# Miniprotein binders against a7ua95r516to809, part 8

Target 1, 294 residues: a7ua95r516to809
Amino acid sequence: ASLSLLSISDLVPDLQFIFFWMSNAIEILYFIQQKSPAYMQTIELMDDKAGSKESLLSATISANEEAMTILEEVIMYTFQQCVYYITKTLYVVLPGLLDCNPFGTEPSSEQCRRAAGVCVCAVCVMPEAVRRVVSVFQTTSDLLQQYQVHSEIQSQMFAYLFFFTNVSLFNQLIDKGPARGWFQRSRVLQIQASVKILLDWAKGAGHNHLAQKFFAKFCSTVTILASPPQQLSQMSWKALCAEHPSLKPVQLHRILTQYQLMAELGPLPIWQPSSEDEAYIYRTVDLLESFENH
Short names: E, the ipSAE of ESMFold2; O, the ipSAE of OpenDDE; V2, 0.75 times the mean of E and O plus 0.25 times the DockQ between their complexes.

## First folded at step 29 (miniprotein)

Design t29 (at its last look DockQ between E and O 0.48; V2 from the best seeds 0.00; counts 0 for: pae E 2.7 > 1.5, pTM O .522 < .8, other shape alone 7.08 > 2.5, unsure alone 59.089 < 70)
Fold by OpenDDE base, look of step 29:
Structure t29 (fold): chain B 294 residues (1-294), chain A 101 residues (1-101)
Amino acid sequence: as target 1 above (294 residues)
Amino acid sequence: SEEIKELKEEIEELKKLIEELAEKLAKGDPEELKELAKLIKELEKAIKKLERGDPEVAELLRLAIRLAERLGDPEVFGELLRLIAALIRLTVRLRTLRLEE
């Protein structure tokens, strides 16, 4: 019940706090790492008053190590908390992306928060379901920038969020797709268009490489399903494996089987798995993606 | 919770100590540096009690770092950094505890 009401906007005050301390902890950690050697050298150059120099050096090293350890713990903790809250909001909005009709005139009822009046920004012209997903990512990006979080941490954050999104969308499509009609060509084209909007946003936000990498599995699935029967029926199992290396044999086999059923195609010998892959196509444990593999 | 109240009081005490430390550091008196080291030890004791994150702590931290860097005393700097780190940890923990409530 409580999760359905959780919007990214409601979490902003809490996320702001976490990002603030994460950024500060990172800044201080890097400062220690950069300055510690110089301080040690300064101590080493001090006049050796009997026993005081070694004691001072040891105390300084110990203090720096303790400080660094604490800061690393804070960074890890704050990172995990950010991911936890942001992924909760994604979990709520991601299912809407699969049901979205981006070609329909859905009345964008929500006033653009960024402008008084009709906002024509890329986010405001998006279908509502896509906009909700993009809003989570955009809010995350804005917060990371606002608090000047180190670029490496930003990349790790987006890598995880894209990973989570891909796993969620892929698993939903594979598991519920047949029953929901998401394997129908018209629906697949809608999903493809919606994902393209998301990828275009990621490209505009400077995360093109990460998006291409982490969405590869979901994009491959959608690409296969969007392919015309005449085209796909000419592609061998080996060719499909080569073109879609992000898909495991069991996943590709499931997609092709469901495509065959949807398109009312008889058994296609050309889609027969290789003898090498034949053992793997029945590994149902590998069918759905795990969130733990990140 | 009573625990949150105690943590808040400890954080405020640490803030005061850090401010006092920063003021002493700004004066640059060697005798004050010794007093600062003592104050840092007291702060360490206080930090062990503090869990509440205040944004003002970050500003104090930055100020303290700048002052420590300007003074060039590695011992004072190290102790200050440790105190700052501890304060950050406490601040983060306090705020996250509030989110779980």
Scores: ipSAE 0.127, ipTM 0.583, lowest interface PAE 1.8, mean pLDDT 82
Fold by ESMFold2, look of step 29:
Structure t29 (fold): chain B 294 residues (1-294), chain A 101 residues (1-101)
Amino acid sequence: as target 1 above (294 residues)
Amino acid sequence: SEEIKELKEEIEELKKLIEELAEKLAKGDPEELKELAKLIKELEKAIKKLERGDPEVAELLRLAIRLAERLGDPEVFGELLRLIAALIRLTVRLRTLRLEE
């Protein structure tokens, strides 16, 4: 009952078509914009003897505006279609990030130790779940470059892809984390390592600023959950809010509640919300993020 | 598939408009208009190549637009641009609707 596409590679021929026409529409639009002032100047200098100068000027303005409007609609529509189908692929592969173990099996860990002698590296190869997500991002980047899509549009596309990734991972963690055991500290450390690999890809691809901006909520969540109990229990609510401004009060409260439970720090709440925030820590409508906002 | 059927009919109507433009230009006095008319007829025949994203069709589009610009006739330039933009929009929409299936 979930049938259409399994992987980004199956989508490539259709994405090639869509990126091809998006790029061509942009170039035609800029050509029209370049030539429009020259045509206006020529018409204004024309002889009035024909009695059609004002009609020709009005028709030229209208024709150029109509063509530009259509091309702008094509650019927006092709962008929306690319994002829609790429995020459909991301939706399928993102949950695996929360379940994978980037520290590998014993044989690969042993081979890494033996090759370096003193080396204690945790992973020797990118985990398959992370590789699947990176493959979607890398394929998208390759297509954008192949068709020479304008850098501003490339940035907008990755901004949305990172936004989608953040919302998807955050919502899954908050919603399913208690039942799946994802709040156990050993599991959180595995998730943290997997996300670091993804962030390193984004930095190497030239998207570090966008990744820092749009992954902030999920990264803050994982950072808090990965903190040692002695360190975290010494931080006030105010200090945690200041260090993690991307988290809403209800979200921070839920994260700290799960942390206290898993760290076995007793039933009495350790972190006292400010008077200002007390009105918001129970707003369950604000707990999960919307894919349609931002 | 009702939307796909309507888009195919709209594309066929647009092809007729493109052919009419080419025939009007072929009857024009300047030989440059007749050359543009021939290029537009070539584009009309290549509509299936548009659906496949053939890069040679993009070159034909650019040639037609540049020739129309060199002719210096704002009404010919504007009409050609309207028809090309509409064809691109419909072709992209048709392809993405088929992808939704």
Scores: ipSAE 0.306, ipTM 0.735, lowest interface PAE 2.7, mean pLDDT 79
ESMFold2 (binder alone), look of step 29: mean pLDDT 59; pTM 0.415

## First folded at step 30 (miniprotein)

Design t30 (at its last look DockQ between E and O 0.71; V2 from the best seeds 0.00; counts 0 for: pae E 5.1 > 1.5, pTM E .374 < .8, other shape alone 9.807 > 2.5, unsure alone 58.985 < 70)
Fold by OpenDDE base, look of step 30:
Structure t30 (fold): chain B 294 residues (1-294), chain A 101 residues (1-101)
Amino acid sequence: as target 1 above (294 residues)
Amino acid sequence: SEEIKELKEEIEELLKLIEELAEKLAKGDPEELKELLKLIKELAKAIKKLERGDPEVAELLRLAIRLAERLGDPEVFGELLRLIAALIRLTVRLRTLRLEE
C-alpha cells in the first residue's frame, strides 16, 4: 500500500494484535519476576529427597530464565513493531501540521457532524491537520490503556513518538521552512498554535513532562521565530543560548540567520556567536536532528 | 512463505510438547492436574486458531499459570512457562510476517 494512504485506523487491527501480546508478555514476565524468588525459596525449604533438590532447583531456574529471556524478546519485538507502524503513520500526517491554518474555519470531522449537536470536544474543534496527528497519539494511548500495558512501556512509547515527531517537524522546518514560507510571522503563529493544541492534548493525556522534554527543540525554534523583531533584536546570542538550551549553536545560528532574512533585518552584532560557539556554528552535520540517537 | 510454514510447524510441535507435558502430569496427580491439562488443551486449540489477539487465549494462559503455580511443581511450572513464552514468540512472529506480506 502506498504510504500516502496509510491511516492509523487501517493499522488498528494489527496494532491491537501486537499490543495484546506485548501486554500479555509483560504481565507474564512480571509474574515470573515477582513469584519465582518465593517459589525457589519454597523449593529450597523442601526436604532433600535423594539429592534431587539441587537438580530440580537448577532446572527450574534455567527454565524460568529462558522463559524470561523469550518474553523480553517478545516485548522488545512488539514494541519495535508498534513504533514502526505508528511512526509510518506519523510520517504521513506530520507535514500537514506545518501547513495547517488553525485559525481557519475548517469543517469539523464528518463523525462529529453526524451527532445532532455541535460537538465542542477539544478534538472536534481541532484543525483537520492537527486532528490527524492527535488521532495517531490518541489511538496509541487508547490501545495502551485498552490492553493495560505497563506504565513504563507507555512512557517509553510516547517518549519515542514525541522524539520522532520533534525530529521530523524540526528537520522539515529548518530544511524546507524558508522555501515554504514557514518562517513568515503569520505562518509561524499558525504553527505555534497548532503545536500548542498538540501539547495541550499531551498534557491532558498525562504526558506533559515527556512532551515538554522531547518537543523542546521544535518549540524553541517556533518560539524564536514567533518573537517580534523588536523583542528578539534585543536578545544577545548568549541570552538566546541560555533561553533555548535545546538548540545547538549551529541550529540557533541558522534560525537567526533565516529570521534576519525574513524580517529584513541587517546584521545584528548582538546575535554574533561567542568565540566559544564560533567553531560550532559551521558544523552543518549537527544542523538537522538524527533519528538514530534515541 | 516458507518461513510462515516453518513457524506453523514449530507452533504445532510446541503445542504437542505442551500436551505431552500435560498428559505426563495428569497421570500422577489429583483433580487440579486434570484441570490444568484441560486448560492446556483448550489453550492449544485456541492458539491454533489464533489469527489475532484473543482475550480468551490470554485468560487461559493466566489460568494455566495460576494452576501450575498452585500445583507447586517447579519443574512443571518452569517448563510450562518456557513453552508458553516460546509459543507467544512464534505466534507474534507468525502474525507480523503475515502483515509484511
Scores: ipSAE 0.258, ipTM 0.685, lowest interface PAE 1.4, mean pLDDT 84
Fold by ESMFold2, look of step 30:
Structure t30 (fold): chain B 294 residues (1-294), chain A 101 residues (1-101)
Amino acid sequence: as target 1 above (294 residues)
Amino acid sequence: SEEIKELKEEIEELLKLIEELAEKLAKGDPEELKELLKLIKELAKAIKKLERGDPEVAELLRLAIRLAERLGDPEVFGELLRLIAALIRLTVRLRTLRLEE
C-alpha cells in the first residue's frame, strides 16, 4: 500500500485531486473575505421596522465566519496531506544524493566544472539520483502552477519540502557518514556538487530565498567538510560558530571531529569549544534533527 | 470501509440539508431558486460517484455561490456557503480515506 505510493508519478492523480480542492477552497475563502463587507453594509441599510436587523446581522456574521473557518481547515488539511505524501516520496529518493557522483569518473570533467568554464569535450548530465529528487520538486511545482495555488501557499509548501530535505540529508550524513565514508574529501566534493544542482533548481524555480533559509544546516555542514585543511585550521571555534549559526555545538563538534580524523590532522583536538559551549557538545539528544521542528 | 460508509452517510445528510434549504427558497422566487435546486441535485449525483477528482463538482459549487448571490438574502447566502464549505471538507476527507485503501 504505502510502498506503492513512493513514486511521485504514481501520486500525481491523487495530488491533482487534493490540489484541485485546496485551490477551490482558497478561492471561495477569498471570495467570502472580499464580499463580507458588502453583505454587512446591505444588512445595515435594511429597514428595521420590527427590530430584527441586529439578529439578522449577527446570524449572517456567524455563518460567514463559520464558513471561513471550515475552509481554512480544509486548506490546512489538504496542505498537510500533500506534504505528507510528497515527503514520503522524497524520503525514498534523498539518500541517493549522498552516494552519487555528479562529476563522473573523468578528472577533466571535475576540473572543467570547478573552473566555472564550459566543458567542450563532455556532456553535463544530471545524475539519476539528483534527477529523482529534482523530479519530485518539479512535479510539485508544476501541479501548484496547474491549479493556480496562491503563491504564499506555494512558498509554504516548498519551505516544508526544503526543511524535510535538509533534515533527511543532515541526519543521514551525521548518522551513516563514518560507516559510508561520506566524510572523505573527494566524497564531500561530490555531495557539494549534487547539492548545488538542487540549489540551482530552487533558484530557477523562484525559491532561492527559501532554499537558502531551509538548507542552511546541511549546506553549512558540507561547506565546513569541503574546506581545505590549511584554511579550516586557521579558524577558531568561535569563528566557526559565528559563520555557521545553524549548527548546534554538538553538531559542529561532531563535524569537526570527523573532519580532523579524515584529514589526518593528528589526535589532539584543533578546535576547542568555548567555555559557554563546552557543556553542549555532549548533548547527544541534540545531534540529529527532528522532522517536526520547522 | 466502515469509516468510508459513515462519511458517505454524513455527505448524504448534508446534501439533504442543502436541498431542504433550496426547496424552502424555491417557494419565494421560483425561476432562479429552481435553478439552484437543480444544481444542488446535480451536485449530489456528482459527489456520490467520486472515485477521483470531478471538475464538474467545483464548477457546480461556484455556480451555486453565484446564484445564491443573486438571491440577495445575506443570511441564506451565508448559510449556503457554510454548508458548501462543510461539503468540501467531507469530500476531501472521503477521498483521502480512499487513498489509504
Scores: ipSAE 0.098, ipTM 0.557, lowest interface PAE 5.1, mean pLDDT 75
ESMFold2 (binder alone), look of step 30: mean pLDDT 59; pTM 0.424

## First folded after the chat (miniprotein)

Design t31 (at its last read DockQ between E and O 0.79; V2 from the best seeds 0.00; counts 0 for: pae E 3.0 > 1.5, pTM E .390 < .8, other shape alone 2.608 > 2.5, unsure alone 59.536 < 70)
Fold by OpenDDE base, last read:
Structure t31 (fold): chain B 294 residues (1-294), chain A 101 residues (1-101)
Amino acid sequence: as target 1 above (294 residues)
Amino acid sequence: SEEIKELKEEIEELKKLIEELAEKLAKGDPEELKELLKLIKELEKAIKKLEKGDPEVAELLRLAIRLAERLGDPEVFGELLRLIAALIRLTVRLRTLRLEE
């Protein structure tokens, strides 16, 4: 099946299986970690009949260590598999977020109409493109909760998913934005509104801090592009760097250059990079974000 | 695939090892042995449902762990945990390989 047709709903049965074993492996690992010391103490308190105690202790330690190692491998493996499948679905739906007009009347999702009539939940009232992205995150959240996955693992999962989303959206906006007209103010305002809906969802889901942290680069880019020319043209390079510390000099320079072209602004000396940053603005390798940096 | 077949065979071997271990544990108390054997049989049935992520499988695994704990043989307990962990790993791997096909 074409990667383009993969929905999160199609993966739910498989994700359920993976989350089930991930959660159980974590629970079993935790059990061993908590109970193993008591067993070792019990062995240590046994009468040493002919050196059997040391052998038993060694064997028990070795077996527990091996069990823990295997469980850790299972946890890591299941985590990676979840991330792989979920990010694959995100990859498909994220481009739609950049083209979304959240101010338009889009019909409510067919799924909510079938199950409960007119669902007025926050997700159902979202624009379809935003809803599709949110649905991936919501499904992930629901599965993590359903299987009572440890909170630290949940946080790591969302951190990575937000990281991935930010990198994907940022790279698409920087690379394809000029050609697709996403740098036009009207389009930027649409993108900003769509991202706000996503961030509001993340806040409601208890992931506000993670969302703010990992979406900072994309949000900074959108904020700059959404700024009126009269306002942005009064901001120096240094001020923009200070206000948007998540952007590398090469990235900020690229954004400003494209903004200047779009807004038909003449040369702006105040946007000239500092002497310190001048060498960095030509590092085109640093322009796009890498998925490997996480 | 040949790999899926091998993993299935390994899973069955691990099940047998768990059964053998259970039999060794039971040499001390016939009633505990009977209970352990019953539990193992239930685990075997539950393992067939692993593909569905049935919570019963997890509960049975927990029960096996608790039973091993109750038997008070730390060596056997540790070995049982190792085998359970290995079984989980193989089961997860088997499922994920099927998803890759």
Scores: ipSAE 0.070, ipTM 0.555, lowest interface PAE 2.0, mean pLDDT 81
Fold by ESMFold2, last read:
Structure t31 (fold): chain B 294 residues (1-294), chain A 101 residues (1-101)
Amino acid sequence: as target 1 above (294 residues)
Amino acid sequence: SEEIKELKEEIEELKKLIEELAEKLAKGDPEELKELLKLIKELEKAIKKLEKGDPEVAELLRLAIRLAERLGDPEVFGELLRLIAALIRLTVRLRTLRLEE
């Protein structure tokens, strides 16, 4: 898949234009919805003969319905366009989150290096890879606020961005993890710390409930992989399914298989799937997630 | 570039239809009609600003809608709303074509 290598900063002027007209379309649609009943009342109060009242009523209804339909299409189209281009920038920057070390002391930017020199005893610097992802989320949040986009639309947009982030990170971990060494415990702990930074951003931005809902699959994966061996080995398959309902049986089985290998817990499977799940743990077609909206 | 040319032609057609609606509103109060025609003439000048997302254009559209509502012809007001919505749709489509490679 050949993708345009765009930073979010390169898209800002176009996103400003699109959010501007999305916001205006929403406001005009709301105005029509509030005024439409008043029009109907005005027409209904007319003393009519020769049927002109019905003709005027029908024409007014048709014109208002067409205007509302067009504005609804604009709102949907602009939403889809924003999501499409924002997720293209996320797709480019998300893989770096799996390779970065959030425990390092080296600042990722000139400003961070200067701050670290002043406050060395409290250094917890955001890695550049995490900063790139946060920048996409923060720029999106700033644009939505700047144009006063309705809060329900803002929530829907971040729900999708978190969903996309979750699918992208999960698929790359599952697909590339063995070859890249991402299932090693030290690497998993680094990934967990990087995800914590994203979750902290989401909480501070007022999107905690959305992040908890839509990051669930990747967070469950990292939680399992980060668990101490003596703790995890004592949990049953049923208990793990109950703690991590976002994971499909084939996904949980794959995660546990990699965990057992990396923790050197021997070749005999520790976690035995339930009878219901046994038919599904080898369904490779269900291993990776789809980017299609749910 | 051919799709951009088609969209610009549709915008010009919609502009002409908006001007024709303004002339039909000539049945209204002469002073309110004069204000509406002046506002629509400013909207004509602002069509290129639509492509740039100028906040002035959005305010002009809202003022035109409020004036048309006060003139009290529900059929013509509804038609004006439909044409303004179509103009916004075409303007957004024109901008997003430039985002496509």
Scores: ipSAE 0.294, ipTM 0.631, lowest interface PAE 3.0, mean pLDDT 76
ESMFold2, last read: ipSAE 0.290, 0.258; ipTM 0.617, 0.617
ESMFold2 (binder alone), last read: mean pLDDT 59, 60, 60; pTM 0.450, 0.423, 0.438
OpenDDE base, last read: ipSAE 0.025, 0.060; ipTM 0.414, 0.547

